Miniprotein binders against q9bqp7. Designs and how they scored, part 1

Every score and structure here is a prediction.

Target 1, 240 residues: q9bqp7
Amino acid sequence: VPQNWFPIFNPERSDKPNASDPSVPLKIPLQRNVIPSVTRVLQQTMTKQQVFLLERWKQRMILELGEDGFKEYTSNVFLQGKRFHEALESILSPQETLKERDENLLKSGYIESVQHILKDVSGVRALESAVQHETLNYIGLLDCVAEYQGKLCVIDWKTSEKPKPFIQSTFDNPLQVVAYMGAMNHDTNYSFQVQCGLIVVAYKDGSPAHPHFMDAELCSQYWTKWLLRLEEYTEKKKNQ
Positions, changes and structure headers below are counted from each chain's first letter, unless a header gives other numbers.
F, E and O stand for the ipSAE by ESMFold2-Fast, ESMFold2 and OpenDDE, each averaged over both directions (binder to target, target to binder). V2 = 0.75 x the mean of E and O + 0.25 x the DockQ between their complexes.
Where letters were taken out, [cut] stands.

## First folded at step 9 (miniprotein)

Design b1
Fold by OpenDDE base, look of step 12:
Structure b1 (fold): chain B 240 residues (1-240), chain A 81 residues (1-81)
Amino acid sequence: as target 1 above (240 residues)
Amino acid sequence: SKMEVYIWFEGDSPEELLEAILELVKKAEELGAEVYILVEGDEVFIFIEGVPEEVRKRLAEKAKKLAKELGLKVEIEIEKS
């Protein structure tokens, strides 16, 4: 049980968008202070088992690709991920944002993969927007806040070359999503709250992406796990 | 094993950032270090193990210089022996 319990949901905020919600998605810049990011907290609190699995994966990839091939692979994964997020931001942004859609960004297997998900996405509230949890002292950059099948979600877009048909296959991604939810729900820059999460795993080959929907109950379960990770991180930093 | 050097890059990483990160990794490996890279969105985590204490600081300084040149934010943790 977390020692420092904090709720994921803010009872003072309405689940309904205020009529005054801007038609333009929020894009709050990330101000990096001495405050850890969600991703940093998660990485620094990986279990010995998770580290071991990652190492095994690395060794396997090196055996398959060679050392130089693995470096190239890692590079390509990063670049493809970035381009995918840029393309999604462009797609989900209002048409009035004159950024010329680089047509080349839209011609990817990952974009093809998510087309069926994008059909169910509407009411975009935030894109590439910073969140800060002032009380719990962490920050993050969320990909998207939008309605998925009529439910307001924090949406996290992931690229994968391997099928991830189960939410358990997404490792700490559910923790990242709920961390963003909890921060947003208590960030004064946001007037609304989210109760659901969505992890979308896009595939390079254009095969249909896997949506992993997280209802309020599942989000609450992962929130408890997130708080434990945050406490572990805080303890580690005090002992350094 | 203790992660002896942790380097975290965050920001709009141009292709040049990736090349620079790979160069840093290559240099660490040339020094006999084990290197782990995690990429999450626009965040890059580099974990380096098996680096002599005298080299740890030099790697950190290089990472800091690289981050400055590329306009990136960097966080560095060095395990003290």
Scores: ipSAE 0.022, ipTM 0.373, lowest interface PAE 4.5, mean pLDDT 83
Fold by ESMFold2, look of step 12:
Structure b1 (fold): chain B 240 residues (1-240), chain A 81 residues (1-81)
Amino acid sequence: as target 1 above (240 residues)
Amino acid sequence: SKMEVYIWFEGDSPEELLEAILELVKKAEELGAEVYILVEGDEVFIFIEGVPEEVRKRLAEKAKKLAKELGLKVEIEIEKS
């Protein structure tokens, strides 16, 4: 039970579009400041168990590939993820840009993997957009806000080389989604709120991506866990 | 009092690894435990949030049986808090 509970939803806001809303998705620039990012909070509050699991995986990879091979593998995975997000932003943007229809960017197993999900996505409201929680003092960069099967969601795109059949298999992604959601719902740059989340895990071989939908109740459950992680981060910084 | 349970399955067969995941998740659900799964390469890591010692014993016993039946390597780590 967090000592400083704060609601994830803002009762003063609607999840309905306003007539004055722009037709172009929001892209609020990320500003560097002293308040922590969602990813930094999660990284700095990983449990000993999560650290052990990642270190065991790392040791196995180094044994198989060598130190240099592991560095190359990690770099390639990062690049693949970056290109995947760039492709999705291009696909979901209603504006034509100079780099629109770059066929090499759009040709990947990950993009093929999400095609069936993208057919259910509409009403894009934000892409690669910064969020800040004014009261709880954290910042993030969300991937997408759009309707999925008629429900407005914070959508997080992930790449994986293995299937993830249950939401419990997506590591800290649910905490990341609800942290972005709570920040957006209390950020003055946004006039609306979002009550649902979606995590989409895309596969390198083009296999159908697995969507993990989070309704408002599930988001509230993970929000409590996020608040605990944020409190832990704050306490660690008092001792440093 | 409360225990955190980490279960690692390792093997060459994706089908046997999947079977171990499904059976252990089913058992954890029956016992009311919340389960997190990370699959990386030939390894499956299963983390179960703080559970009573009785639940820990039953999950560890199930994991060991699955590993033996399916020809998987298993490692189990237990921590308080």
Scores: ipSAE 0.000, ipTM 0.209, lowest interface PAE 11.1, mean pLDDT 77

## First folded at step 15 (miniprotein)

Design j4
Fold by ESMFold2, look of step 17:
Structure j4 (fold): chain B 240 residues (1-240), chain A 96 residues (1-96)
Amino acid sequence: as target 1 above (240 residues)
Amino acid sequence: SKTEVEVYIWFEGDSPEELFKAILRLVEKAEELAKKLGATVEVYYLIEGDEVFIFIEVKGVPEEVRKELAKRLAEEAKKLAEELGLKVEIEVYTKS
């Protein structure tokens, strides 16, 4: 258990926005600060087992493709993910007109993969929006805050070339979601809070995406694990 | 220091369905053995092209029990690879 516990939910906030909901989803700009991002905390606190797995995979890929081939492969994977997030932001934005959308962005296996999920998404309140935990001092950039099947969620979109049917198989994704949730719930740029999370894994071939819903109890369990990772990161910074 | 025995498993094949089936069966076996032996297991996997990389952490039991669980998982992985027509490599990773 962490040495210092801090709540994921803010008892001073309602689950509902103030009486006037925004007509446009929030998009708070990310600022480069001295405080760490969620992604950096997670990267700097990877277990030795995670590092070993990634290094073994890299070694095999480089043997097969060469260093230049591996660089091109990883760059392509990164670009596909970037295009996917850009397309989803466009689709979910009420300000986007059909003429201004990049039609090539809307045509992909990943977008086909999530169509059944998008039918259950409504009430979009934030897209690609920065969050800051003002007490614990970390930042992040969340993908989406919207209702999924009637429950307001922090939603994280992930791409995968192969199906990932178990939430445990998604590495640190649950920690990322709860870190964003805790930050949002304690960020003065937001007037409401969120108690649920959703991880959506989309597939390159268009196969139906897998949603992984996280209720408040599950979020609280992962929040404890996030606090341990943040604590570990803080200890490493003292030594650097 | 206390040592942990982890299992690393690599599968290779040209069928996504068979690679997925191998992951599923291995996870099921890991959870079954963990329950029987009083352990907790966490399974991580990465799918890249026609390769799957699986790392299994075993917690909550003494080193000798972790080694027994790792041996049983290695045996299951070999069986799955033969049944599904996959290449397999297995090694035990110990963190101390």
Scores: ipSAE 0.000, ipTM 0.261, lowest interface PAE 10.9, mean pLDDT 77
Fold by OpenDDE base, look of step 17:
Structure j4 (fold): chain B 240 residues (1-240), chain A 96 residues (1-96)
Amino acid sequence: as target 1 above (240 residues)
Amino acid sequence: SKTEVEVYIWFEGDSPEELFKAILRLVEKAEELAKKLGATVEVYYLIEGDEVFIFIEVKGVPEEVRKELAKRLAEEAKKLAEELGLKVEIEVYTKS
């Protein structure tokens, strides 16, 4: 049990969207400060065994690709991910935002992969928006807040070259999603709350993306795990 | 005892289908064993090409029971690997 329990959901916020849903998605800029990001917390609280696995994978990839090849591979993966997120932001943004849709960004296997998911996405409330949990003292940049099949979700878009058909295959991604949910639900910059999460795994080859829906119960379970990771991070930083 | 037992299982094979079968069967077995022993198991897995990594955390039971569960899971993983023609590596860690 976490020592510093905090609820994922805010009882002071109504689940009912206020009628004045802004027609434009929120995009709150991330402030650079000393507050740790969700990603940093998760990365620095990996188990020794998880770190070992990543190192083993890295060594194997270096053996296969060489050092320069591995650097190039890593750079390409990062670039593809970035372009995919930019394309999604463009797709999900209202038409009136004059950002010239770079047609080249829309021509990707990843975009093809998520088309069936995008059909079920509506009511976009936030895109690439910063969240801050003031009490628990962490920040994050969430990809999207929208309705998926009529349920308001924090949506996290992931790219993969390999199938991830199960939510467990996404490893720490559920923790990231609930961390964003908890922060948003208690961030004063947001007037609404979310009760669900969605991880979408998009594939490079254009094969149908896997949606991993997280209901309120599952989110609560992962929230407990997130709190434990955050406590571990906090303790590690005190001892440095 | 707040001792946690962690089981790490790596499957390797050329058939994604067989790898997925291994995951599903191992998860099912873990849940079955956990229920029988009154334990809680958390299962995570990563798929990296021809390799599947499975992490199983065992909680909620005495250390001896956790160790027994870990042992049985390891045995099941070996059996599955043999049945499905997969390579398998298994590591069991005990954290106090």
Scores: ipSAE 0.013, ipTM 0.275, lowest interface PAE 8.1, mean pLDDT 83

## First folded at step 17 (miniprotein)

Design u5
Fold by OpenDDE base, look of step 17:
Structure u5 (fold): chain B 240 residues (1-240), chain A 96 residues (1-96)
Amino acid sequence: as target 1 above (240 residues)
Amino acid sequence: SKTEVEVYIWFEGDSPEELFKAIMRLVEKAEELAKKLGATVEVYWLLEGDEVFIFIEVKGVPEEVRKELAKRLAEEAKKLAEELGLKVEIEVYTKS
């Protein structure tokens, strides 16, 4: 049990969508501060075995590609991910805020992969928006808050070259999603609450993306795990 | 209980299909054993090329039961590796 338990859901916020659906998705800028990001917390609290696995993978990739080849590979993966998120932001943004849709950004296997998911996405409330949990002292940048099949979700878009048909294959991604949910639900910049999460794994080859829906119960379970990771991070930083 | 038992399993093999079989069978076995012992088991897995990493967290039961479950999972992983012609590495970690 976490020593510093905090609820994922805010009882002071009504589940009723305030009728004033902002016509424009929120985009709160991320402020650079000393507060750790969700990603940093998760990375710094990986187990020794997880770190070992990643290092083995890295060493194998370097052996195969060389050091420069591995750098290029990692840069390309990062760039593809970035472009995918930019394309999604453009697609999900209202037409009036149409920065010139770079048509080239829309021509990707990843975008093709998520088309069937996008059909079920509506009521976009936030895109690439910063969240801060003031009490638990962490920040994050969430990809999207929207309705998926009529349920308001924090949506996290992931790119993969390999099939991830099960939520268990997404590893720490569920923790990231619930961390964003918990922060948003307690961030004063947001007037609404989310109870569900969605991880969408998009594929480079354009094969249908896998949606991993997280209901309120599953989110609560992962929230406990997130709190434990956050505590571990906090303890490590005190000892440094 | 603050004590958690974690099982780390690495499978290596040339066949993604066999790796997936190993994952699915191990998940099924973990759930079965958890149900029998009244434990909660959480399974995470990551497939990277010819390797799969499986992380199993055992909770909700006394330490002795957690250790027994971890042992059985490790044995099952070895059996699966042998059956499917996979390389296997197993680490059991007890966090107190």
Scores: ipSAE 0.014, ipTM 0.259, lowest interface PAE 7.7, mean pLDDT 83
Fold by ESMFold2, look of step 18:
Structure u5 (fold): chain B 240 residues (1-240), chain A 96 residues (1-96)
Amino acid sequence: as target 1 above (240 residues)
Amino acid sequence: SKTEVEVYIWFEGDSPEELFKAIMRLVEKAEELAKKLGATVEVYWLLEGDEVFIFIEVKGVPEEVRKELAKRLAEEAKKLAEELGLKVEIEVYTKS
């Protein structure tokens, strides 16, 4: 258990149960400061076991593709993820204008993969929006806040070339989601609270995406793990 | 210092369902053996594409018990691979 427990929700900031939505989804710009990001915290607190497993995977990939082939593969996967997020922001934005080049990304297998998920998404409250936990002092950039099957969620979109049907196969993704959730719930830029999370894994070949829903109980379990990672990060910085 | 015993297991297969079954059954076996032998086990895993990478640490018992638990886990992993039609590779690390 963390030395300093802190709740994921801020009930004092909860508006009326059905507070009015804004006419346009929130998009708060990310403003870098001395405050660490969620991604940086997670990167700097990877266990030696996590590092070992990732290095073994890398070794297998390099054996198969060669060093230059692996570098190209990794770069291409990263680019595909960026384009996917840009396409989803455009699709979910009521007033976004697209160039022809961006339209090619909208026709990708990843977009086909998530179509069945998107039909269950409504009430978009935020897109590609900065969050700051004003008490615990960390920042992030969440992908989406919207209702999924009637439940308001922080939604994180991921791309994969192979199926990941189980939430456990998404490594630290659940920690990212709950960290964003906690930050949003304690950020004065947001007038509402979110209790659920969703990780959506989309596939390059257009196969149906896997949604990983996180109810409040599961979010609480991962929130505890996130607090431990943040505490570890803070202690490392004191000792540098 | 205590000897740490670490078991690395690699599975490969065409079915993410069968790969995840292998993970879950190995975790269950590890927890069962740890309880029986009074050990602590920590299981870490990464599923990427058609491969699973598993790392198991065995702690909290004498070195002889830790090595025996690692041996039984390696045997279980081989059994699971045969049963589920998976390729397997196993490495056991000992640190003192």
Scores: ipSAE 0.176, ipTM 0.660, lowest interface PAE 4.2, mean pLDDT 82

## First folded at step 18 (miniprotein)

Design v1
Fold by OpenDDE base, look of step 20:
Structure v1 (fold): chain B 240 residues (1-240), chain A 96 residues (1-96)
Amino acid sequence: as target 1 above (240 residues)
Amino acid sequence: SKTEVEVYIWFEGDSPEELFKAIERLVEKAEELAKKLGATVKVIWLLEGDEVFIFIEVKGVPEEVRKELAKRLAEEAKKLAEELGLKVEIEVYTKS
């Protein structure tokens, strides 16, 4: 049990956003300061097993592609991920705020992959928006808050070249999602609460993306794990 | 000493080319220094948005040597960031 327990859900907030569909999604800028990001907390608290698996993956990729091939691969992964998120932000943004849609951004296998998920996405509340948990002292930048199949979710978009049909295959992504949920639910910049998470794994070849829906119960389970990671991080920082 | 030394490095930038260049050069430097000091280094990296996370674990040498290696790696990371126009954050953790 975490020593510093804090609820993921805020009992003072309504589950129903009071306002009608906001005409414009929230986009709160991330202020980089001394407060750790969710990603930093997760990175610094990786298990020895996780580190081993990542190293083994890297070694295998270098063996298959060579050093130069691995460089090119890495560069492409970075660029494709960035473009994918930019394209999604453009798609999910209201038409009036759309700068000239670079039509080229929309022509990707990843965008094709998520089309069936996007059909079930509505009521976009936030896009690329910063969240801060003041009490637990962490920040993050969430991809999207929207309704998925009628349920308000924090949505996290991921790219993969390999199938990830199970949520367990998404590593620390569930922890990231619930960290964002908990922060948003207690961030004064937001007037509403989320109870669900969604991890969407998009594929380069355009094959249908895998949606990993996280209900309130599953979110609560991962929230406990997140709190333990946050405590571990805090202890590491005290010993530096 | 069973003390493990861990170096965490974050590079931030808009150019994937420069970010990868920073990784490559830092890995090379880590291997060079490790060889010179008789240490073993384990290097992993993760790409997250516009940020590269690098984790370096130092083993096989006395604690003092591990700390010195970590210090040199941190200095190298700062130089690389300056040269490549990247933001950098560095943390060194010593776990006994």
Scores: ipSAE 0.306, ipTM 0.718, lowest interface PAE 2.0, mean pLDDT 86
Fold by ESMFold2, look of step 18:
Structure v1 (fold): chain B 240 residues (1-240), chain A 96 residues (1-96)
Amino acid sequence: as target 1 above (240 residues)
Amino acid sequence: SKTEVEVYIWFEGDSPEELFKAIERLVEKAEELAKKLGATVKVIWLLEGDEVFIFIEVKGVPEEVRKELAKRLAEEAKKLAEELGLKVEIEVYTKS
């Protein structure tokens, strides 16, 4: 239990749209400064087991691909991941037209993989938008806020290559989602709040993506774990 | 070990080639310094978005040697960022 518990939801905030809200999704620019990002907190509070698993994965990949093959593989994953996120932002933006979109960017196994998920996504409220929790002093950049099957969610998009997976900290993905959720719910740039999360894992070969839905109860459980990680980070900074 | 020094380095840039060159050069420098100073180092890295995250743990030598090694690695990271046109952020911690 964290020493300084703080609620994930804001009781003064409605989860319903304001009639004066704009029709274009919010895109608050990220202003990096002294306060840490969600990613920095999670990276600097990794457990010894997480570090061991990353080392083991790297060793296995190098054995399979060779040194040069591993470098090429990871470089390709980096580039394709960036393209995937750019394509999703373009697809989900209501201001985009077919003529303005890069058609080659949309030709991707990852984009094919998420098509069935996108059919259940509506009411996009934010895309690639910064959040700040001014009380707990952290920032983040969330991928998407939209309704998924009728529930407003913070949505996080992930890529996966089935034969040669790139290391992603899947254990920490739920913490990332709830940290963004808590920050958004207490950020004055936003007039609404969310109670649910969604992690979508897309596949390079176009296989149907896997959605991992997080209801309010599950989000609250992960929120407690996030607060512990943030507390660990803060204490670590005091003792360096 | 009860005490360790941890070095966290982030390089940011749009070129995977330059990001991986920074990783290679920094790993080589860490191994070189570890051999010279008799230290044990553990190095992992992750590529996330437009940046690479590098974690280096130093142990097996006295605390002041671990701190000196961490300082030299931070200086090398800053030099690499300038040479390769990358942004860099560095944090160093003593873990008790």
Scores: ipSAE 0.494, ipTM 0.822, lowest interface PAE 2.1, mean pLDDT 83

## First folded at step 20 (miniprotein)

Design va4
Fold by ESMFold2, look of step 21:
Structure va4 (fold): chain B 240 residues (1-240), chain A 96 residues (1-96)
Amino acid sequence: as target 1 above (240 residues)
Amino acid sequence: SKTEVEVYIWFEGDSPEELFKAIERLVKKAEELAKKLGATVKVIWFIEGDEVFIFIEVKGVPEEVRKELAKRLAEEAKKLAEELGLKVEIEVYTKS
């Protein structure tokens, strides 16, 4: 239970579509400063159990693949994840459809994996866009804000190889989504708000991606957990 | 026992090869410094998005030695970033 609770939603904002909305999604530039990012808060407040599980996973992977095999696996995950996000931004941006695209960027198992999800995505309002919560003093860079099956969501895209776990912490994905949501809902660069979240896990082999929808109630529950992590970070900062 | 000094390092770049070089060299430096100064260090890392973060926990020596270790690790991280063409961010925390 956080000591300094703050609401995730802004009652003065609408989550309804606007018929006169511009056709170009927002892309607010990220300005790095002394205000911590969502990812920095989460990384610096990982539990000892999260750290242990990450190390155990690495040891198992090195045992199975060898050190060189693990390095190659990790490099591929890094490059394919980066290209996946670049491809999604290109696909979802109307400006990008008017320009030449790298055909190899658009051909991957991960992109095939999300095709059925993308058919349900519309009304893209933001792509790779910065958010800032001035009251709680954190910043982030969200992947996408769009309607999914008619509901406006903060959407987070993740990659997974089905036979192997992520090499990154995946326990915090819902916290990341709600932290971006809360920041956007209280950021003057945005005239609307979002009450739902979506985490999409795409698979390397092209198997149908798994959507994890977060309604407003679930977002509120994770928001409380995010506030605890932010509180822990703030207390930790006093020892810097 | 409680962690006495924590060092967080983030490298950002487009080349996985240079990012892995930074990890390998920083881990090696941490182990060498720990041996020289009689400290225990625990080093972990993982990839998040387009960056690598590294967490280093320093224990087993007086506070001034722990601070010296953290300072040298931060200096090594900055040197590696310059050498390898990477962006770097560093945070150091102490426990009283």
Scores: ipSAE 0.659, ipTM 0.867, lowest interface PAE 1.3, mean pLDDT 83
Fold by OpenDDE base, look of step 21:
Structure va4 (fold): chain B 240 residues (1-240), chain A 96 residues (1-96)
Amino acid sequence: as target 1 above (240 residues)
Amino acid sequence: SKTEVEVYIWFEGDSPEELFKAIERLVKKAEELAKKLGATVKVIWFIEGDEVFIFIEVKGVPEEVRKELAKRLAEEAKKLAEELGLKVEIEVYTKS
């Protein structure tokens, strides 16, 4: 049990979507400061098992591709991921704010992969927007807040070359999502709260993306795990 | 007494090429230092957006070697960042 328990949901905020859907999604810039990001907390609190799995994966890839091939692969994955997020931001942004859509950004297997998910996405409230949890002292940049199948979610977009049909296969992604949820729900820059999360795993070959929906109960379970990771980070930093 | 050392390094930059150069050079330096000091090192890295995360775990190092190893890695990371025009953050943890 976390020593410093804090709720993921804010009882002071109404669950009712304010009737005025903002015509424009929020995009609060991330301010770099001494406050750790969600990703930094997760990175510094990886378990020995997680470290081992990542190392094993890397070694396997190097054996398969060679060192240079692995570098090229990693570069491509990085570039493809970036382009995918840019494309999604463009797709989900209001048309008036769209700079000339680089049509080339939309022609990807990853975009094809998420088309069936995008059909169920509406009411975009935030895109690439910073969140800060003032009490727990962490920040993050979330990909998207929107309604998925009528439920307001923090949506996190991921790219993968391998199928990830189970949420357990997404490693710390559920923790990232709930961390963003908890921060947003207590960030004064936001007037609403979210109760659900969604991890979308897009595939390079255009095969249908896997949506991993997280209801309020599942979010609460992962929130407890997040708090434990945050405590571990905090304790580790004190001993630095 | 032997201790474990964890070194976390973040490089940030707009050029994937420069980020990869930083990774390669730092990994090589870590391995060289580890060999010289009689330590075992594990290096894990990944790229997220414009940031590279590098985790270096060093095992089997005496207390007197720990500080020196961490210092040298930090210095190398700073040097690489300067050379390649990258931002760098470094954190070092020791487990007794």
Scores: ipSAE 0.372, ipTM 0.756, lowest interface PAE 1.6, mean pLDDT 88

